# Designs tried in a protein design chat: VH-VL binders against Protein cereblon (ohgt). Part 30

Target 1, 230 residues: Protein cereblon (ohgt), of Drosophila ananassae (Fruit fly) (b3m1f2r157to386)
Amino acid sequence: LSRVPGVDYLEHILFPGEVLPFMIDGSLFDDEMPGLDGLIFGVGFPLMQPPEDNPHKLYGVTCQVYEKGESGRQLVFYKSRALQRIVINCDDIQGPPQYIARNPTSKCFSKVKILPEYFLPEPLKCVDMGSMSRFRDIPSMRDKYRRYQLSSTPWPADACQEYAYEEIVERARKKLEIHKIDTMPRCPIQLSFWLVRNLHLTEKMMRLTFLTDSVNTRLQLIGSTLKEES
Short names: E, the ipSAE of ESMFold2; O, the ipSAE of OpenDDE; V2, 0.75 times the mean of E and O plus 0.25 times the DockQ between their complexes.

## First folded at step 16 (VH-VL; framework fv_temelimab)

Design t5 (at its last look DockQ between E and O 0.01; V2 from the best seeds 0.00; counts 0 for: pae O 13.4 > 2, placed apart)
Fold by ESMFold2, look of step 16:
Structure t5 (fold): chain C 230 residues (1-230), chain A 121 residues (1-121), chain B 106 residues (1-106)
Amino acid sequence: as target 1 above (230 residues)
Amino acid sequence: QVQLVQSGAEVKKPGSSVKVSCKASGYTFTSYYMHWVRQAPGQGLEWIGAINPEGGSTAYNQKFKGRATITADKSTSTAYMELSSLRSEDTAVYYCARGDTFLDYGYFDYWGQGTLVTVSS
Amino acid sequence: QIQLTQSPSSLSASVGDRVTITCSASQSISYMYWYQQKPGKAPKAWIYAASSLQSGVPSRFSGSGSGTDYTLTISSLQPEDFATYYCQQYNSYPLTFGGGTKVEIK
């Protein structure tokens, strides 16, 4: 029996790979409830408009708590990291009807659908999204996605081989501090999210890059913002 | 509509204590953490600690360990910060500031007007 | 604890100039927050989540950055922008601020 993950609202967009820190009242934790380490939860973006083909949907990400920060006695800092893009059917939301992202005592729950990351096939360089990308268009599998199965494995190294988007990479290098360039990933999927995190994109471009399932299209959108005309 | 109104300026001798109040209005007091930040004359900002007004759980900057006590009174929507064993270097403006609690990024979106505490002989 | 190194500590610029203030963290953080403080007044929330402007902040202000390096930029400095600007992190206990950048109009 699968548990419905906790879902909270956030007033801005998080992309996979971003850190979401928070402070929570640790007085509730004991041996039976020892804290939040490893917890996976959903974060929805109520201010982001859905695309036309997905009306009444709430877009967001899964986040996993990966670090307990230094303790301030009873209040405890945690760090979480956004993992995967999700979509929530607003009719599946169980819990308070209000915006509750700022109060740990209010809980909101929902079933979530993990969004795929499609990358156009190239010989030996194609990124395979594991089981999720293979099952996105199978209607019987749409509600069978499980956050535990999709978030437990790091991207395979052979799926992260560098692609021929060197022009985008070189233009990004011209806009970034040399120190940041050392952290640039080679995997096209990771690169697309890393570029959003490290470039100064408009809110419109942030929405467009979040909503596309095609990594190729996401990279092209980012590349278009790097073009210089002079 | 959100307002944080602090108690008035204080002059204290070294070794004594001070208790600064911060009355909140215009929002649900228990839905946000209250933080305390100080600013010595001509200096930057320094975080002292925070309280969750729901239940009274606290966090303190270790620099103030054992000297700072942060409390809240839900019935009056008022937070308090008490600093004991005062030293001349504790001369500063003390601010209360509202911060996020759980899943929003935490910054201080509303600040009190500040309370000058002067510690001198 | 995370140290925030803010640069420059002071600057003087003419109306219409582009002004850039930097804040560097001693370790990677998710977001940087910025406050504006005018003399004798409490700080005001200015930029949240590295790049989002607080309500009422003029569009000539922008914030950017990720990881350890963050900037606040004023695209065309105005006389009312005279103030001290502070960066702040929430990612780890204790919460810390940068040393401030005083912006003076020459």
Scores: ipSAE 0.053, ipTM 0.590, lowest interface PAE 7.2, mean pLDDT 74
Fold by OpenDDE, look of step 16:
Structure t5 (fold): chain C 230 residues (1-230), chain A 121 residues (1-121), chain B 106 residues (1-106)
Amino acid sequence: as target 1 above (230 residues)
Amino acid sequence: QVQLVQSGAEVKKPGSSVKVSCKASGYTFTSYYMHWVRQAPGQGLEWIGAINPEGGSTAYNQKFKGRATITADKSTSTAYMELSSLRSEDTAVYYCARGDTFLDYGYFDYWGQGTLVTVSS
Amino acid sequence: QIQLTQSPSSLSASVGDRVTITCSASQSISYMYWYQQKPGKAPKAWIYAASSLQSGVPSRFSGSGSGTDYTLTISSLQPEDFATYYCQQYNSYPLTFGGGTKVEIK
């Protein structure tokens, strides 16, 4: 479990699929992290409490480093994306857990429990768009192509088979039009987390959504907020 | 048509470094990631890393612990893979492969012909 | 990293046989990719996104699966199909391949 140096997560919850809004120092990945995937690290949310206010649980996300680069100052940095929600038993944390909240630079190690959800790859990665693929390599059309992919990518629907969410999507779309957002993830799982970030939900709702293991329930929760605002 | 042409076979001593090149043609070089994959004799495929030629960002398999360096020259549409501190276990055919990363196709649609790197004392 | 286990590692079959290769992932993934490799040649993209055939791939090939389990099937094995097949995941870095399945002539 790592706390990104210089980044305050006290009021910001990362959701699966979310790109970390910062480049992290390569020093995050050192030889002192045995047994961990060198490209995956954990971020905890010390101030996010479960509904039961269980002080022994720390919620967070795993993050995947997906780009490595060098700054103009020859500093190695990593860009990462949140993958999976996790919960940590504080008793299992190796190191000073109290420092996690107080010292963003502190590193700890712990066994984590992956919450019943897996990270789906970016839908844009795998979809053959047929004739539209010809635009992928055209700089002027690349963004449009990607947006089209995003909106057209089929994802397994098994995660949301129990509930129809098309209405929620439509309501969200209308709301987001005001913000000049014309596309959203088609994948229900991604959508359920994407909407939380882009709809500017209350902190309470964000936390509630984060703690919700069911994509259907998340979408329902989000949907309820849309109804109230309409 | 898309072509990836790699440099010739290399014979190296342990502890040395090797740099393999991959010249791309037939497509916009900066529009695709270039991946490097190796295959030891009689073994399977192992992903080494990738580069986005447009921005120069890279991703690596941590197994190589910084021994691998992938670079790209946009002006020549050439990608490079350098592997340092060579060991006998690094003996393999090294492939460059056109691919994508996060927002592109997640498979390698074109491959170079491969470069045999032999590490022997 | 996501480990991919292919089964079997090798198989012997005759022309006309139905062949099924499986790839099991240590974690749930959304898509699986398959490559065909012949001796002395680079791998070729064969199946992408679990079930989509690469251009030029015969229709006797098919891919299926979800979650952790994926399969490549050849409905009727042809002489040109004798090769090694690899599954690959692009779900997360590092990218990983299965150990391969060598399809040999019986």
Scores: ipSAE 0.000, ipTM 0.476, lowest interface PAE 13.4, mean pLDDT 78
ESMFold2 (binder alone), look of step 16: mean pLDDT 90; pTM 0.934

## First folded at step 17 (VH-VL; framework fv_temelimab)

Design q1 (from t1 with light chain L95Y; at its last look DockQ between E and O 0.01; V2 from the best seeds 0.00; counts 0 for: pae O 14.7 > 2, placed apart)
Fold by OpenDDE, look of step 17:
Structure q1 (fold): chain C 230 residues (1-230), chain A 122 residues (1-122), chain B 106 residues (1-106)
Amino acid sequence: as target 1 above (230 residues)
Amino acid sequence: QVQLVQSGAEVKKPGSSVKVSCKASGYTFTSYYMHWVRQAPGQGLEWIGAINPEGGSTAYNQKFKGRATITADKSTSTAYMELSSLRSEDTAVYYCARGDTFLDYSGYFDYWGQGTLVTVSS
Amino acid sequence: QIQLTQSPSSLSASVGDRVTITCSASQSISYMYWYQQKPGKAPKAWIYAASSLQSGVPSRFSGSGSGTDYTLTISSLQPEDFATYYCQQYNSYPYTFGGGTKVEIK
């Protein structure tokens, strides 16, 4: 995305699919933004800031406003849904993001890099890309090939068919059952983030999961937190 | 496919330096930490250090701090480990290994190089 | 530095046997991984500390544990399982490995 309004709002990690209700000044949104009429914004996570040795990046998510309401005193209530994980080069930030938390009327913009929802690591089954396979082994086209693979593949579920995560799901189900949660997303991508949301994971595990680009790996990581019940 | 290809075996004298290379392919080089691990003959595994190829930040085992230098060349997707002031105890197979997960958390080592034997002998 | 102690250092077993390897950490950890290494080869990523699921790894392998104590179990040892297994923590730098457990044929 070439331009996304930025919000440094959350003290916790927000995962794709989560809902972000908040009250903010409507001026945060740019009416002239292309695409979704300024209803897309980025949320940066201070918690997700890289170590001191990598200070120039900020992680976050894009969010889409799907409901707007007025809540008195010129505040607008927004219901937003997190969409995609992003990484921001701090050098690309225009404005004072550090002031947003203290000054909600402050506005900043930045270019963002959308992180992949999944990556098919070896030896995971490769998706047949047909004629596009000719680019697989070309170094200059490799990343493009992979991006296309990721974007064009409905889900790595078919590719991951040989790598069953049913056991993980079952363990999660059992754990969540005690909390009267008996429904989970069927989509593995959604599931991988949904589980993080609904399981009590450590901050480090949340970060690890957030930064993991492979659905399979995310599920395995999550699975590792689910102990076998004797 | 992900591949880590290391340089060939080295024979070095005590006090000298050795630089081992690790050529990465099959993935975005800058998206993963590259680690170095060694294994003395018949012994276990020892972590030396790691580098974030994107920014060049490094972490070292204190045991090797001052002697080990890990670098990365993004243009060639190659990581390097240089060990100076070599001792006989440094005789080992040295491995590069990719750390799973994204930039700021290296996690476990999902892919390994084939190893480079470094022999230090007088 | 987190120290990992594996037990036993070596064991002899027969095909079909149940094998249990333990890894004890000097402090409580949450992030540990198991590797398999065969002679003359680089270690291979094997399984997460508390999971039986890993790409390319047979279901007879399972990891369990928490805190300071973790266990790798092979429910029924197969010929291809004879190797040395290492635990590794990635809780914090410096990353450390257990001393390894060599599973040998009886």
Scores: ipSAE 0.000, ipTM 0.482, lowest interface PAE 14.7, mean pLDDT 78
Fold by ESMFold2, look of step 17:
Structure q1 (fold): chain C 230 residues (1-230), chain A 122 residues (1-122), chain B 106 residues (1-106)
Amino acid sequence: as target 1 above (230 residues)
Amino acid sequence: QVQLVQSGAEVKKPGSSVKVSCKASGYTFTSYYMHWVRQAPGQGLEWIGAINPEGGSTAYNQKFKGRATITADKSTSTAYMELSSLRSEDTAVYYCARGDTFLDYSGYFDYWGQGTLVTVSS
Amino acid sequence: QIQLTQSPSSLSASVGDRVTITCSASQSISYMYWYQQKPGKAPKAWIYAASSLQSGVPSRFSGSGSGTDYTLTISSLQPEDFATYYCQQYNSYPYTFGGGTKVEIK
């Protein structure tokens, strides 16, 4: 688990890949304090409902400053990009998170847990048991047949079709304008976040897709939303 | 209740200066940035600049750099915007508006003053 | 700076109609704000963070969008909804506004 400086609150959900701009009063920096270029900080979503099994957790993202924008003399405009989903135990927050931008020397810190992104690249398969059924009646083959049966029990064809990765991509292409389609990533992990950013999901669906560690499940949730709209 | 009350309408000659005031009440003046936005008659909105009232740090739209000066007086909870070298195209309604301080997105400009009409004519 | 193009510039609709206003940005942004302005009045904060309604805004209003394309929708237009609506970006200095969409009730 890593310690992330500059934990702040955001009233809406920010997904990895999104830009988070901010304006900060540079006159509040100490002489020896490093500049903000390259700084990684945490952003929590206090209005996002946590899962029932994590009632004291604050979900958020890390952000990294990558650009100093056109600005005035002392109020400086910065751009940051969300990198990773995180979860914070609220008891680990050190300092007043809602005030970090006004007084950088009064830093807010927390230990964070970086949330994993799980992806199973193989498509679901439907398996016909026909040829293997001949071995069920032979006692010496019975254990092998049961292992095959348990490991090869097919998913229903409708379930396989509903959550097929390629179908989700094609349905998304129908919903999106051509200039957005040119930016569609090929990586399923990046694609799952890109789709959330570029589709008009309900607030509940945005929370569900953010909270899901399985990229496969996240894509399936997104795909179910595309299928329900007519 | 948050209120931003601006000074009254002004008529100015080209080349002169105008200073518009904005008195804030109903919130902690130093906890929010104050922005200035103008609207020419029949036209859209244009951002002029902002100030952090706590220390007086400012940012300006480059279009107004050198002509606009934004200040704040913490003791009276009042922000000011002065525009110099006035031109006929500076005729507009000038608004003060309360803005975010950093990642607090309750609304970008959630409360606006009533506006101050500045007319620049010969 | 980011240019915001609102469409249409004006429209007329009947009470009860569904009205959609679009705002296109010259580059990708994450934040779009909407303001309502009635004649002779200051703008009012209306929708923040693309889709969240400001306090006191009727539920018939909704906002959506991401990237370069954002919309404000009124599901059932009411007489009190006649106004000019402005979009505003928060992603790059200087902050900029769309040209406005004037909504008139027939």
Scores: ipSAE 0.239, ipTM 0.633, lowest interface PAE 4.8, mean pLDDT 75
ESMFold2 (binder alone), look of step 17: mean pLDDT 90; pTM 0.931

Design q2 (from t1 with light chain L95W; at its last read DockQ between E and O 0.03; V2 from the best seeds 0.00; counts 0 for: pae O 4.4 > 2, placed apart)
Fold by ESMFold2, fold request of step 18:
Structure q2 (fold): chain C 230 residues (1-230), chain A 122 residues (1-122), chain B 106 residues (1-106)
Amino acid sequence: as target 1 above (230 residues)
Amino acid sequence: QVQLVQSGAEVKKPGSSVKVSCKASGYTFTSYYMHWVRQAPGQGLEWIGAINPEGGSTAYNQKFKGRATITADKSTSTAYMELSSLRSEDTAVYYCARGDTFLDYSGYFDYWGQGTLVTVSS
Amino acid sequence: QIQLTQSPSSLSASVGDRVTITCSASQSISYMYWYQQKPGKAPKAWIYAASSLQSGVPSRFSGSGSGTDYTLTISSLQPEDFATYYCQQYNSYPWTFGGGTKVEIK
């Protein structure tokens, strides 16, 4: 395992919104650190294989502890939730070589860069289609409707069509249980992470979807996997 | 070579107690959690509890907390599980299993003992 | 506590068959483990973290899944693969196991 001080590791990718549970010996706590409630810590993915192969960069997530079990001299169960994607320069890690699960009172710290989440609305949904939208579903009128779209949007129609998220949602619904569809978030940022968590993606696709800062691109990558399977 | 060797099969009467041992070798005993899991005949697996041998901290499945006692002896690298107030439903094979302390291996049992059959009958 | 439902409870298959075993959780989880158990023997660690093979596990085994649905797949069944397979979660205390899937010859 390629482990560094002050950063916990997972051999698989954890996406924002996922739960990371763990067990820790409660006798390791002291008066200054009586537990882990609310603790925010970094988790790195050493098996992440970006195209540039930079061993000094470690991609990961922040996690926050939100639930605890019994405390004191007993083994204690905690749940944490991944919040934000990060990148860590391993040279920035400061403090003794420790892991949170084995030494929760460690003063090891690292500077991290929080990765952004960008979402741009679909151009066609930003244009007032008014009464023209009723012609979209009439076969004899589709050419007239398409010419209106091309003349009234600042982006090419083909590119705008590839960003129609309704089609991605429909294909995802076919692959998921109805109870999962009932919990599908409406926020595009959360939807992109929810889809990764609930779809059966390849390890390569999980790496690609994690590494993109564009929610639009992440959803397109997910949609491409559904297209290739159909 | 990691090895977990358990004590032999036992026949017990209802209401009595049993204490199963698990001797560890081939690794640093105090660096791993020790778990206990049982399997009734023809049934699935059921987690009983765990111990950190370093300080003796334990956790138990609520189903067993009033009846199960898990201990460890660092000097002999041996873990013990005692189950009291035995009933016929406690007839099972009892396993010790090693659990790592790393985040991505917590709750994963990489090495198991051979099992100890405990039979509870009148 | 998290309930794990394995399907099927048993199956009969021939050498060379592709076999798929499903484990469904009562809530979304991030971590699913798989064990192989032969009659009269202790369970053996088989797949960890949903998809990673334990050392010495043949490459014909694969694990996958996310959320509530996880699978173990054997691409070409061999005589030594006839066993009972258990899934296990550790997302919430207490740790729970699936009911098992027995893979039988014929």
Scores: ipSAE 0.362, ipTM 0.687, lowest interface PAE 2.8, mean pLDDT 75
Fold by OpenDDE, fold request of step 18:
Structure q2 (fold): chain C 230 residues (1-230), chain A 122 residues (1-122), chain B 106 residues (1-106)
Amino acid sequence: as target 1 above (230 residues)
Amino acid sequence: QVQLVQSGAEVKKPGSSVKVSCKASGYTFTSYYMHWVRQAPGQGLEWIGAINPEGGSTAYNQKFKGRATITADKSTSTAYMELSSLRSEDTAVYYCARGDTFLDYSGYFDYWGQGTLVTVSS
Amino acid sequence: QIQLTQSPSSLSASVGDRVTITCSASQSISYMYWYQQKPGKAPKAWIYAASSLQSGVPSRFSGSGSGTDYTLTISSLQPEDFATYYCQQYNSYPWTFGGGTKVEIK
């Protein structure tokens, strides 16, 4: 937990990796800061319904300033990118909570908790297949190889499937193939956010995905949307 | 200061190809997607595609049916858009535009080139 | 692809007037941006559609909307505001633009 200056609000869900332009007033932050470059601040989603078990929490993201811009009118603005999902206790908010972009001189601070990104490797990929590994990439041996892997681990098949996301990647790839999109991240954490950003998900699914700390579960949720659209 | 400078106007025959260049400066070329957008005379804007200069990954508008090819040269900070099998309907001003991007997330177009007029006529 | 319909296609207004431009999407979107284009020039990044989060534009410009309907508002039109405005979605590929709204001087 850390105190984050410059808490702002957004009317829609923002995921890590996304970029937003903001007007940042230096007065919002401590004078002891060396500069605005790299500054981290919080953005909350007040319109996003929190979980029933935690109704008094505000969810959001940390954002980092990474570029200073200038408009044709000689107006200075800063660009920022979302970094991490966070949860804010409303009781910890100091100052009037409001849109900073609309009120550049307003000061608001809060203690925030960074939400975890739980990722579990696929159980079958953790098994040393030894000499059988040579069959891993042979299409005609795929099923046999899979069955052999399953017999080599105490994990049940359904559990193995739960943590697997290769099929989800393939389904997503197929869906995006028409646009020759090949920018899909390899990192599971990044992938989960990238898929949300690049697939047209319902608001409900976006909310659910955002509130999911398990990357594996998040990917499975996203994967389920691909099946529904097919 | 971010600058996108495009190549000069082109006149082409139907069935031929055109390759437009866009030289970027004032920022880290590989940190942002480069997009291509065109505008027919008196018409609206149409997205063609984009490239991540860092890895060369691309995305395209299906409307062009594979006729568009976008490339980038990191050494010269230059992006290219090639359009083949040109038609009269391809007559337009072609713009390169920087996409506000982070970690392969493409966003809005914050800076634009000056545009390149491509005229396709018999 | 997501279709964006702007309304009106053109309008005439006087300096000081309140101007409202709408952009309707064929499906719900979360990522919308407005551009300003003047004759013979490239489009310029103007304002993020959600809650006027875009910085660097005069305060008389504001963006609002959600779902399928977005609005660009100019509270008091100034001489430099006469231009064509385009909405653009980057919610899902392919990126698409509205047809544009030309704001002309009356």
Scores: ipSAE 0.118, ipTM 0.701, lowest interface PAE 2.8, mean pLDDT 84
ESMFold2, look of step 17: ipSAE 0.261; ipTM 0.625
ESMFold2 (binder alone), look of step 17: mean pLDDT 90; pTM 0.926
OpenDDE, look of step 17: ipSAE 0.000; ipTM 0.493
ESMFold2, fold request of step 18: ipSAE 0.249, 0.182; ipTM 0.603, 0.573
ESMFold2 (binder alone), fold request of step 18: mean pLDDT 89, 89, 89; pTM 0.918, 0.919, 0.915
OpenDDE, fold request of step 18: ipSAE 0.021, 0.036; ipTM 0.614, 0.572
ESMFold2, last read: ipSAE 0.342, 0.313, 0.307; ipTM 0.674, 0.682, 0.658
ESMFold2 (binder alone), last read: mean pLDDT 90, 89, 90; pTM 0.920, 0.913, 0.920
OpenDDE, last read: ipSAE 0.028, 0.000, 0.024; ipTM 0.583, 0.501, 0.572

